# Designs tried in a protein design chat: VHH binders against Protein SPO16 homolog (SPO16). Part 6

Target 1, 180 residues: Protein SPO16 homolog (SPO16), of Homo sapiens (Human) (q5vvc0)
Amino acid sequence: MAESGKEKIKWTTTIIISSSLKSYEVATALENRSHKVRYSDSVENGSIIFSLSGVAFLLMDTKECLLSTEEIFLAKIEKFINIHQNSFLVLSAALHGPEEWKLMFRIQQRFLGCNLRILPVHNTVNAINLMCTIAKTTSKPYIDSICYRMITAKAYIIEQSPVWKTLQKIKLNSDSVNPN
Below, E stands for the ipSAE of ESMFold2; O stands for the ipSAE of OpenDDE; V2 stands for 0.75 times the mean of E and O plus 0.25 times the DockQ between their complexes.

## First folded at step 1 (VHH)

Design f11 (framework vhh_8k46_1)
Fold by ESMFold2-Fast, scan of step 1:
Structure f11 (fold): chain B 180 residues (1-180), chain A 126 residues (1-126)
Amino acid sequence: as target 1 above (180 residues)
Amino acid sequence: AVQLQASGGGFVQPGGSLRLSCAASGFTFSSYAMGWFRQAPGKEREFVSAISGSGGSTYYADSVKGRFTISRDNSKNTVYLQMNSLRAEDTATYYCAADEFYSLYEPWTADYFDYWGQGTQVTVSS
């Protein structure tokens, strides 16, 4: 086997996961990361809570939201944000299109001025990495840094689009001049 | 396995120059932002400089701005730090680090970087 480089100090924490997610890939993957995982029946379905960091994530499937009544999932989100001060809505979508974007914007508009942040994700690995990164950094007294990271994480997602990659190529050619 | 190997350190007199290199392997280099941090004995790790995956964005700590230049060669999986007008206070072990995000944001925060290399010592003394 290949040798690893100098080991990074491993971050471990305690995670509370809704029992509704126990059989899901996201729960299994978090268990496999050496975190202490506890399951709870008293938290909202779809919840993943990093108690030591004081952040909470609500996982929702965009496709399921589009098939259900807005009244039901909006009430669920409202209940969640009233319990957790630092709330994040993780929206999973196998297919990202106009309907998914409209749904995200409708949720954003409904909770404008509330303590909710929306994180659109493409897959389970992306969701886990994003949640762990947010939770890890939230333990520091640099709350403004978290806000900045959130904004640029959204930009990173946009950068994966074909349109953005084309624009990035143009920008790269323009930036080839020494900024000295 | 992910590997980051820093090199190019050494002894230099005040006002001198050194070029540090960090060779990366085990990941898609062009998809990661790269940074340089330093640590002097008895002090915490300090941000020095960072560069986006494309090389289009660079950041520098105030203490090194105008003296140091960061660059990268994605065809060689290498990031460089050109250090000019070196001062005694630049004496430290220099570390290179990789951030999984292509675009830079708050690069002075060591906690954002996922992979770290073996340091290379820089000593500036007359």
Scores: ipSAE 0.000, ipTM 0.112, lowest interface PAE 18.2, mean pLDDT 77

Design f12 (framework vhh_8k46_1; at its last look DockQ between E and O 0.49; V2 from the best seeds 0.00; counts 0 for: pae E 3.1 > 2)
Fold by ESMFold2, look of step 2:
Structure f12 (fold): chain B 180 residues (1-180), chain A 125 residues (1-125)
Amino acid sequence: as target 1 above (180 residues)
Amino acid sequence: AVQLQASGGGFVQPGGSLRLSCAASGFTFSSYAMGWFRQAPGKEREFVSAISGSGGSTYYADSVKGRFTISRDNSKNTVYLQMNSLRAEDTATYYCAKDIYPYSYTFEESDYDYWGQGTQVTVSS
């Protein structure tokens, strides 16, 4: 609570950045904003995760998407949203014209009803400002949950495992037997 | 439970090489990043290098880039620091350390929770 909305206390948080983005402008800019930045090989390429806010961003270049096959970038997005409960796709392009809007519409159609939000951006500064604003709005008040967020980032990945899904069924059935 | 044992230090002349080793036990080694730090007499301890749990990503202090190489062997639970083109300014006690958090890495000293015993590196002519 103390970190969000307080003008007198500068908001700081923990950000997990995919190793694929190390030394890119977006990573350098986030490092320079007094946040605790950590890198990971264990997240999808192009991922930026605000662990204390429970939101995750997948950065994709629109030109790269238009030059690649639809199945490739849709599969990447699908994997991302199955791991992260509150997912955003950051689509960057210098200008969002008809082809970029067609791409955005195609992605929205494919993931209709899924927990995915699409953010069209023009440049790195635009992307950072949007991501940080969204993360700040949804942030939890304490940095002392960093350990929990790092553990749950791995747990999000394993939530698709057969063992984890079986354990979740057992817990839900136990809760149903005890209505409280 | 967690144990880190650093070794491989010694005396070398400027321009020489040393290879430091740090044997680890008591945790799932491949899940955690490892780091090397150093402290010269009368100076603050400083970050040297870090390597991700998989060994696929590395990070180096500017003062050692191009001269030092961090590596790991997850089958032997060991992290290494190959130190080439050594200079007098590299003289320090070198410490290996375990990252607090799995699946990520950092250069922030405060995010390392277990520390090995130091091994002395002395570079003198």
Scores: ipSAE 0.286, ipTM 0.671, lowest interface PAE 3.1, mean pLDDT 80
Fold by OpenDDE, look of step 2:
Structure f12 (fold): chain B 180 residues (1-180), chain A 125 residues (1-125)
Amino acid sequence: as target 1 above (180 residues)
Amino acid sequence: AVQLQASGGGFVQPGGSLRLSCAASGFTFSSYAMGWFRQAPGKEREFVSAISGSGGSTYYADSVKGRFTISRDNSKNTVYLQMNSLRAEDTATYYCAKDIYPYSYTFEESDYDYWGQGTQVTVSS
């Protein structure tokens, strides 16, 4: 049985990267992938936007945040989440110790009830993988496919249920009784 | 209608300088990145330089980095390419192009939709 090599349709998208990130490893890494990369001066510094999924990522360094006035980086986050409906804060740190976690909790508390999701990352590769995974899974075709599969699976489970079989049998018996 | 008119090409000796200009009309100039491309005889068109709509960001091909400078004057709807230290390998027809998408920029030829008339640059001793 020839394993029909399902050509893994390589997911490709257009990515808009803030010009501020042009010299960063994350930008170079994304450019080296099969995605179309564009840069923009009109987006928030540190932002990466996946156009097809509409998912936006704000990259911030934890150390930089800790060294800055809290009001400054919070304002930046606030601005970002107000623009992007599906937003993620990517917090980079080599190590996530107590201070880093405390920062994350503070940010989370500040934006409690908002559509902000924080992604702690340790390195560029980790960040890229997470961003791409999230973007891929939130892309319309992929979501539709998952939804379809879920619906199909659910339907299958229901159809195979003893209750469903019983109901079908009852229905068949009721149709047989009305000869007129 | 979108129009791009390039000028400033000519003959120069190696080591010389030229300044190309491209006047744009028919669109919101400041919203779009502009690019310069060149095509040498028998070669494919290649990216030379691009500048964001705001002018805040510039990009250069490695072959021209440090020698060429792209700039724009949004008040004049014009993009410029200052070419210094010209070499024989810089001999080409130079084209100005408009980016397809506003408020962003790229280096790929496929992302440019309008092209000006080419201006010839010849670097020869």
Scores: ipSAE 0.719, ipTM 0.885, lowest interface PAE 0.5, mean pLDDT 89
Fold by ESMFold2-Fast, scan of step 4:
Formats: sequence, structure tokens, C-alpha cells
Structure f12 (fold): chain B 180 residues (1-180), chain A 125 residues (1-125)
Amino acid sequence: as target 1 above (180 residues)
Amino acid sequence: AVQLQASGGGFVQPGGSLRLSCAASGFTFSSYAMGWFRQAPGKEREFVSAISGSGGSTYYADSVKGRFTISRDNSKNTVYLQMNSLRAEDTATYYCAKDIYPYSYTFEESDYDYWGQGTQVTVSS
């Protein structure tokens, strides 16, 4: 709650984007939000890095993954998380059907115990809003509470709720109750 | 602490060549772009060349394009500037600099956070 007299200060940052995304809507939309966009030839294809926030995002299309070999995209994810401590996998179309859901589950199982969080997204605007919110809040003392609120909001979407809860249980709570 | 040590400057006649070196320490060298800037007496510091952390991308100011070559050896934490066909207007103190951000490149002076001591290059007959 901002009181009268508090001016809105727009949050802007420098974002490093893989050159593979240079022609994509996500790069243009981030520039249109007044963020400074810089391109990289040395990061994995699909990388978006918020250096000042210490978070990195890997964009992947679940449907393209289903058409490729599992070993190839898993190796790509593994390389990404080994470079970036706070890693997020942004999956488009991950909740469209059973095969997409199963692929997301397989990725989560493969990287259990790793510093990887999976973010299913519906479109470019959704992806940008999630990435910017996470990056903005990661630079603040309330990182965990903000991430939790975002996850909780996602879990209330009817078609996504059981998938999100399952992933959250596996990823965040797998060690809490020590299942036999 | 981050340290950048530039060397290789000296006196050379027009048309001659020099190779500058910048030894870096205190950061993950291969993750950061490195740049060369120069400043002549009474003038503002200007961009000369930049190289991405991987060495895969290089950039040059129009005034040096085709004459200078930037390179790096990540195993030695060193960036180099090979200067060929030197001209009197290349006379300046040359500075190596580290990019603020990893994994990208820039030619904007304000995006560099650490600067070497500088090495003097004098081109005259």
C-alpha cells in the first residue's frame, strides 16, 4: 500500500540474452519494458540471465523437446545448472497434455537435489512477467516469500493445480517427511 | 581483488607494429568480456576493441578496424591487442578493462568496472 506522495519508480535492469533468442518476441518485449538487453554467444541457447539478481532462466518448448532425443535436452539443462546457481527452466506448453506433463515430471526427477526450479508458462507475456518478478524479488530480503506466493497463485489455476502441486512436493518437500 | 596489468607499449615508427597484453586476476576470466580503450592527452577516453568471454565475438572501433586484432588466452587469463600499420593518431595511453556483466559484451565505457594502469604507445618518426 503506497500512500499519497509516493511516486512510482519503475524497476529496470540489464538482461543478458542468448543470441539464439535475438529475433524472438521475448527479447523485443524485454527491451520495450525499458530493460537494457545484451546478447551472448557463450551461454546455452534459450538463456536469459539477470546478472544483478543472480538468477538465470533457460527457455524451452516442451513440444520441441518431445520431438528431440531426451539425452540432448537433459545434457543442455545439466550444463546450464552447473553454470548458474539460481536456475529456472521455463517450459512453454508443459501443461497442454499428458505427454507434456510426463516430460516435465521426467526432468524434475532427473534433477532432484539440484538447484533447478521449473516454471510452466502459457505464452511470452506470462514468461516475461514471471522472470521479471523473480529477478526483481531475488534482489530483496523477501525472495522466498515472494516465490512462494507466485507458486501458490499458479496452483489455483484449475488445469494446472495437480501438476504444480506434484512438482512442488517433489522439488521443495521431497525431504520434509522422509518417505520410506 | 580484481587486478589488470597492461604491458607492451613503447615507441614505434608509423607503419610499425606493437602487441599489448593485459594480465587479469581475481575473477572468472573466461566469463567476462574484456575491452581495450585509449586516451590521448587532452582527449576523452575512447573505445578501441572488445572480445567476448569465449573469444567467439570481437568488436572494433572504425578507426582501428582492419589494423588491430584483439584476442585472448583464457588458460593464461590474458587479453591481447595486436596493433599493425600504426599511425601517429594511435598515440595514446591504452587501458584494458573488465566488463561489469558476465556472458555478454559491450563497447560502452560505463559498462566496464575495473581498469588497468595503462600502457603508453607513441607513434612518431
Scores: ipSAE 0.238, ipTM 0.582, lowest interface PAE 3.4, mean pLDDT 81
ESMFold2-Fast, scan of step 1: ipSAE 0.190; ipTM 0.530
ESMFold2 (binder alone), look of step 2: mean pLDDT 80; pTM 0.799

Design f13 (framework vhh_8k46_1)
Fold by ESMFold2-Fast, scan of step 1:
Structure f13 (fold): chain B 180 residues (1-180), chain A 124 residues (1-124)
Amino acid sequence: as target 1 above (180 residues)
Amino acid sequence: AVQLQASGGGFVQPGGSLRLSCAASGFTFDDYAMGWFRQAPGKEREFVSAISWNSGSIYYADSVKGRFTISRDNSKNTVYLQMNSLRAEDTATYYCAAEYLWTGSYYPDEYDYWGQGTQVTVSS
């Protein structure tokens, strides 16, 4: 087994972060959590992508959005969701205010049919925990493969087995296709 | 040895369609994002499309959006480029490329492995 193969099977192993975030607290915190981080100029500014799960997060500050033209930030969101099939908008807001709620509602209305999910966060710790949790859960299709089942059984502690069993249970329900 | 074998090119009239294939061997295909690039004589290599290892992230150059579709089959270690509504400007040698643990990239320099290319000529 190659080392890259072992790393690939962990729930959160490789994270691609926009170079625009390299000096930001969120990038430093993800590095400190022993995630393998790669920086890129090819992704939209504010992007954090969990390669294994295929989940993409666009980080935007609510104050920054309110100071820019609506056309600019909506175009940025549209470009992002057109590239990434599993897209989340992470909106940093200090407090739930009327303007923050109006902004979220406007974005939701604009992208109602586009499978965009909005996550309001109040601090970096909450943002990281939410992103990591979503990435771990969304990696289900690959975790459920025979290959990953064998590797996971070797790599994880027995106490983590309930998580694996839960994911397998969900897969069995999802894969049940009635040809009628 | 690492190999990327591009195929499916040929001669087609404007408005026609072609499907390019890139068969990969010698590396763990499932860990790589795949990209398509093209190069016309006397011009620099241009980005066309890219797809992440699990198809969760897909990129297109503005010039091909709505006309080209990238897809991959990890069970066959193959990436495809379906080209519809072809134009004379699409005439080029098309190259497939692979990048480790990536979502896809617009920049040729970010790719680890390259195929030999397949020629596409769109003319009457």
Scores: ipSAE 0.006, ipTM 0.432, lowest interface PAE 9.3, mean pLDDT 76

Design f14 (framework vhh_8k46_1)
Fold by ESMFold2-Fast, scan of step 1:
Structure f14 (fold): chain B 180 residues (1-180), chain A 124 residues (1-124)
Amino acid sequence: as target 1 above (180 residues)
Amino acid sequence: AVQLQASGGGFVQPGGSLRLSCAASGFTFSDYYMGWFRQAPGKEREFVSAISSSGSTIYYADSVKGRFTISRDNSKNTVYLQMNSLRAEDTATYYCAADYSLYFEWLPSEFDYWGQGTQVTVSS
């Protein structure tokens, strides 16, 4: 049941975090915000998903990538971008040295023309601020109860309008029928 | 205790119709997204449909769009799935699930509450 007159709520959303990140500083910091954080074994390791607009982030450490097989992390990135339409690679330590930024540019070139955007970050706070800013700007806060009340109030005003009542009698527009 | 009880499954021939119901208890139903998921033998559980707390936002999987209709009655704490033009590939156990989210999440593992399934078999 909705509570009429409830105070205006802050922007809150559900953040899906890969269970692989549960012990990481980034997960703990996101849990300390007003958002609902949920852990998933069904998403790619390193994933952080803001579900509203399909905005998805894959967290990778450049240093760890340099210690692993290139085929492994490139395949991981490719799988990620094929699942999520609005994909971001959050790449930590990408600017720490020549080998790190060369790897970043190799990834950028490999996925040039794809829907992948690369976000080099220096620390956890920087990563969180960028992810939250992107998620918030790509999707407005949408809360059913608030939007429903606004729509209901507007409909009441329109229905009480003498002009609207006159137009309703003159024009019989049928709503688009679901083809079903 | 939270409970979600799905019902309405059964046997139907191709082209037929069935209406599934999911009765909820133990939580504030009107605050939750409600969803239907299905799982056929040997397949992963897949999303079918979801409806927002107010009923204003509805989602359908491409495979059922135009054939299935989701609805809810907050006064009865029940969500429904009207299934029309049923096909053999719709044969599955259907599950209802609840998610306390301001925005819908597609991932089955991330729903707060799950019900027991109801079996739908489409065969001639």
Scores: ipSAE 0.000, ipTM 0.111, lowest interface PAE 15.1, mean pLDDT 74

Design f15 (framework vhh_8k46_1)
Fold by ESMFold2-Fast, scan of step 1:
Structure f15 (fold): chain B 180 residues (1-180), chain A 126 residues (1-126)
Amino acid sequence: as target 1 above (180 residues)
Amino acid sequence: AVQLQASGGGFVQPGGSLRLSCAASGFTFSSYAMGWFRQAPGKEREFVSAISGSGGSTYYADSVKGRFTISRDNSKNTVYLQMNSLRAEDTATYYCAAKRYYGSGSYYTPHEYDYWGQGTQVTVSS
């Protein structure tokens, strides 16, 4: 990873990162982006908060969620979105199999109509670039348009997934009709 | 399915060098961090080095810092460990391992890794 030196990021902010992430690649990469990084024990484990824009990200691994009880991680997500008005769940899995897609679908259904936006990611670089792009553009005109485009793109990706199409078939088959 | 094949071990004199390789298949290599661990007879498996999926971040145990260098080639699905200034204490079976980038785990803990190779023996004589 030696990109020759044309990049000059002129946007700077303070990033508050949960102390739980201090040894993780995501924290190291954010430290390397010319932002001021502070670690905090007072924020939810997995939190990454861009102070200037007010955008908050909750980082969760799908494998860890699958190893935990559903009640526990859903309560964690609910607590996070109640604290942060502009919140995103960054849901990571290097392999998105049937169980990982089922988990994402369950989270989407549970928080349907809430202020939560879900960002499924496969790798650290893409996730960090997406988080920084969202945070940087939060105060720009047309931020609603940008967020809408991101949400629509993610919904499309999920719907076009072979696993998502299978889940959709199961849902349609289980739907009941009005008996009349 | 998923496979990690470590190679490059052997016998070497103190002060010598070896380069270990770990060839990966069955998963999106660039989406995984890679680690090297070692285990000597009668001892627990210990951390040696790790590299992020992009290669932008590297981590080393204090005992190998300045002597060993980890690198990866994502186009070849391979991670490498260049071992210089080898000591008798470096004698061990060396294992490569893969872990997802995001999660509750750290680079330093064996149980945080998802996939493991079969190992390659390194013996530093005398």
Scores: ipSAE 0.000, ipTM 0.170, lowest interface PAE 11.5, mean pLDDT 75

Design f16 (framework vhh_8k46_1)
Fold by ESMFold2-Fast, scan of step 1:
Structure f16 (fold): chain B 180 residues (1-180), chain A 126 residues (1-126)
Amino acid sequence: as target 1 above (180 residues)
Amino acid sequence: AVQLQASGGGFVQPGGSLRLSCAASGFTFSSYAMGWFRQAPGKEREFVSAISGSGGSTYYADSVKGRFTISRDNSKNTVYLQMNSLRAEDTATYYCAARKGYSYGLHTSPREYDYWGQGTQVTVSS
């Protein structure tokens, strides 16, 4: 009976997806999960909105961001967060390398103090599961858990920065040389 | 395995027309944006046109706007390039390519495409 899915109510919701994503695996997979999907030309390209949950996701490809003018994608993010109070940026990256971490740091620095949370993902299934899990719950404890993971990721990005490494080296040297 | 098979190239006089086809297999075609690229001898591969997986969005290089039309038939797993008012400068090997991802727009860089076809030669000459 632990395997019985027939007798349990499956979570379903209404999702508004930007028409720009209709051709992408993420949209097709959400349709296949029995959600009521509506496509919209009036929302920002890359948007996935769970209106009943009050959460909105902006999907961006790390490769595209790194090849585009920084002002262009930052302007898109700014417009998005000004429309949606509970905003998440979903960044797709094949591997979490130094270049991807630096990009995340730049975005976090630009939108520090804004209601934007960054979700790095490496595949479509991970992205869908994460978006659906966030949307399914309006519970602060669960959101706080996700925020903790993002803080940990940010700490790693900061630790990889030349400024942070230089500061740690200076502090260590200062402490070792400092007169008692 | 993933395959992209381009066809429809040939010899045509300036002002003539050709229709290129690219048959795709081995992936969920409607989930991929499709692009056409061309490469003339001694030059780098350049962007020609792109279409979103649904066909709802198209993008064209300035050199081909108003002359070329990209389209797709997802039931046949095929993307097309209708080339009208052909010029000598359009002479090149034409490649079709497929791109997947969470990109919020169509991409024009060949480096960002995941799968590539073998190409079909187009020669515009009198």
Scores: ipSAE 0.011, ipTM 0.169, lowest interface PAE 8.9, mean pLDDT 75

Design f17 (framework vhh_8k46_1)
Fold by ESMFold2-Fast, scan of step 1:
Structure f17 (fold): chain B 180 residues (1-180), chain A 126 residues (1-126)
Amino acid sequence: as target 1 above (180 residues)
Amino acid sequence: AVQLQASGGGFVQPGGSLRLSCAASGFTFSSYAMGWFRQAPGKEREFVSAISGSGGSTYYADSVKGRFTISRDNSKNTVYLQMNSLRAEDTATYYCAAEGSYIHELAEIYASYDYWGQGTQVTVSS
């Protein structure tokens, strides 16, 4: 048991946020959670990318989508999923009424065969908690992959040496010994 | 700025033990993998051990498996290397390293692993 005022252990990560979200509550809240936030003009408007988790979120307001032509926001979603392999569409106000409900299901039907997951949310706090939970859960295998990449990068330096060119058996990972 | 301070090195007889520590600051320690590397005089820098941010996964160079143990204390922002059954060939300057920050571009991800502490010297000699 740690006192809340003295407890300093928190999960933090690196997040790339679209510059379009810089003034929004979502960006401010993520910054206030001590995450390392980078803003980018090169990513799609509404993007929040957890690079260490390999997960990308596209934030859209269902009510705002209803004010646009369907072709425009569907093209935006299609472009997003073609760039990011693990894509989530975060939809606010998706269940506020019959038109919003229909729009959400039309998006789901259009992208049913794709790697897109749809996350309906009803407020900003819910959205932040859900994104962070997903990113934190998926980061475990990626952090293990980072360890492997660190080992591999060093192995590559050794591989370029005259010594390695003579020796063909370098084992650097303890996982190669574990049968399970 | 990222800072890593390695300590705990010294002189030890063959078969002896040492515990190295690396104090980290300037980044969110629990989110990043940490590693130990060593460099002997006139030789290339060699990987020794690595530990995931959560501590759930550990990796060792074949030359140190069964003799060295890596661990971390995320409440103290510190990574440790327990070295047992030390040999003359373990003589080196030991460096701790943190995985770098990632810059994600739409086309590419760049990673740096060169956040190196000021090393600590380990000398195994009779």
Scores: ipSAE 0.000, ipTM 0.154, lowest interface PAE 14.9, mean pLDDT 72

Design f18 (framework vhh_8k46_1)
Fold by ESMFold2-Fast, scan of step 1:
Structure f18 (fold): chain B 180 residues (1-180), chain A 125 residues (1-125)
Amino acid sequence: as target 1 above (180 residues)
Amino acid sequence: AVQLQASGGGFVQPGGSLRLSCAASGFTFSDYAMGWFRQAPGKEREFVSAISGSGGSTYYADSVKGRFTISRDNSKNTVYLQMNSLRAEDTATYYCAADYTGWEYILTEGYEDYWGQGTQVTVSS
C-alpha cells in the first residue's frame, strides 16, 4: 500500500474507541491505519467498536485484572456483554502462563450460557490483527443489509445501524450507572 | 467463484490516455468498494484510486489527482479507471481490488478481500 518515500495510504471503516485508550499503542496503531477513528466518553472504558459490523471489543490486560477484585472486573465484563450483542473480550498478557489461563477459565465459567468470546493476545499487533479480521468477517452479512437500506432511506441507516443502536443502549445504561 | 478481470492496458506516449476496466463476478458487486492499485518493478504496490459501492464517493492518490477518474457501472459489474495526461512515472502493472469492509468509501489497507490479475501500462517517450 505504501510507496517508498511517500506517505502511507490509510483506508479503513469507522472505528469508535473509548477515550480511555487514546494514549495507548492500540489506539495510535488503529488511528495510523484508519482516518475515521472517533473517540467517545459514552462507551465503556477499554471499548473498541467497529461501526459496519457492530462488533464490540473490550480490552483488558491480565495485570489490571489481577490488581482488582474478581467481582469488579466480572461486573465490568457483565455490563459490557449486556450492552453489546456481538461482543469479544480481548485479554492481553506478555506471556500467557497458568495464571492467565486460570483467569480466562474463571471468566468463561462465570459467563457460562452467555455468548462471550475470549481472545487471548500477547501484543498490540496480534490484538489489532484479530480485531480487524473478526470485524471484517462479521461485517459481511450486515453490509448487504445496510447497502439495501441506504438505497431506500438515508435516515434509516443512521438510526438502525448496529453501532447507533449500541450507542443508544450505552446512553440508557449510563443514566443508571456512574459514567466515570 | 470470485473473479476480477482487469484489462485495457497497453503502450502509450506521454500525454496520452488509456481506460482500464475491471469486470467482477461471484459476489454482489454494489456492496463492495472497488479500487485500483499499481506496482512498478522494484517498487511497493501503491494505491491509485477507490470508489464506494454506490459510486457516490471517490478517492485519489495525490500523484494521479486531476488526471485519473474512477467510475463504476453496477449494472455491468465493472469498475473503470480513465487515465489522462499519462507520464512515464505511471508505467506499472495495474490491479483492481474489492473490499467489503470499505463499502462506504474506503478500502481497508492490506485487508482487501479480492484481487484481480494485473494489466500492464507502459508510458514511453
Scores: ipSAE 0.000, ipTM 0.131, lowest interface PAE 12.4, mean pLDDT 72

Design f2 (framework vhh_8k46_1)
Fold by ESMFold2-Fast, scan of step 1:
Structure f2 (fold): chain B 180 residues (1-180), chain A 126 residues (1-126)
Amino acid sequence: as target 1 above (180 residues)
Amino acid sequence: AVQLQASGGGFVQPGGSLRLSCAASGFTFSSYAMGWFRQAPGKEREFVSAISGSGGSTYYADSVKGRFTISRDNSKNTVYLQMNSLRAEDTATYYCAAGPSHLAQIYAELVSYDYWGQGTQVTVSS
């Protein structure tokens, strides 16, 4: 919709989506946002790439991860981050409880020092809004602020936040590295 | 209106050279990666070469590596394909295409490109 007065330029972009997601609600919702959606068989299953922004998202369901072998999904994440310089792992769960936060902690520990950011999401709408917000911006400090705020806000509703406190300690240790 | 005008095709004998040009208009040229694709009669359209928006990264199909050179002039909104040591199997209609700047993983995929030119015919025969 046009604003009554100053017309805002709608942000539209090209999105490359793994063919594995073609029947998923996330793909249909992105198409409905007037973006140019293209499907690819060559990208990793679960990939959503905003190539103009240089950001790539790997969508994984936390329940599916918890039911599969850790070796399998960690290898998938490792392959993804080796291909994409600015990588995000989007972990979906209806409720982020202790098991989901422990999974996030294990993934963060495994890829400590890698350029991987983890985004816990509750549903498809939340996932799309976060991906589009991140891809729309070109400022890494702003992206980091969004990711931190999102995780912190979710932690406030989690009764057991020891995992989040541990994650924050890891982030603080990373942030305290002196740029020589 | 986005427009890509490919030119420079023609007849050449095996071992000869041609330089293709693609003039772009209607978009911010430096923000887009550019690619060259070709299609021979009865064949699918195949990747030839690609160049990032800045020109800092170039990609080539194995069949043309060492013989073809892609370049761009962002001040003129033009991408070029210098074709040397041409072979009969290089005979095709050559298309230029504009796609996202970050093509590192997907440069050879047709679906990565948003805009396409009408093409220019290259014939290599004795």
Scores: ipSAE 0.005, ipTM 0.352, lowest interface PAE 10.0, mean pLDDT 77

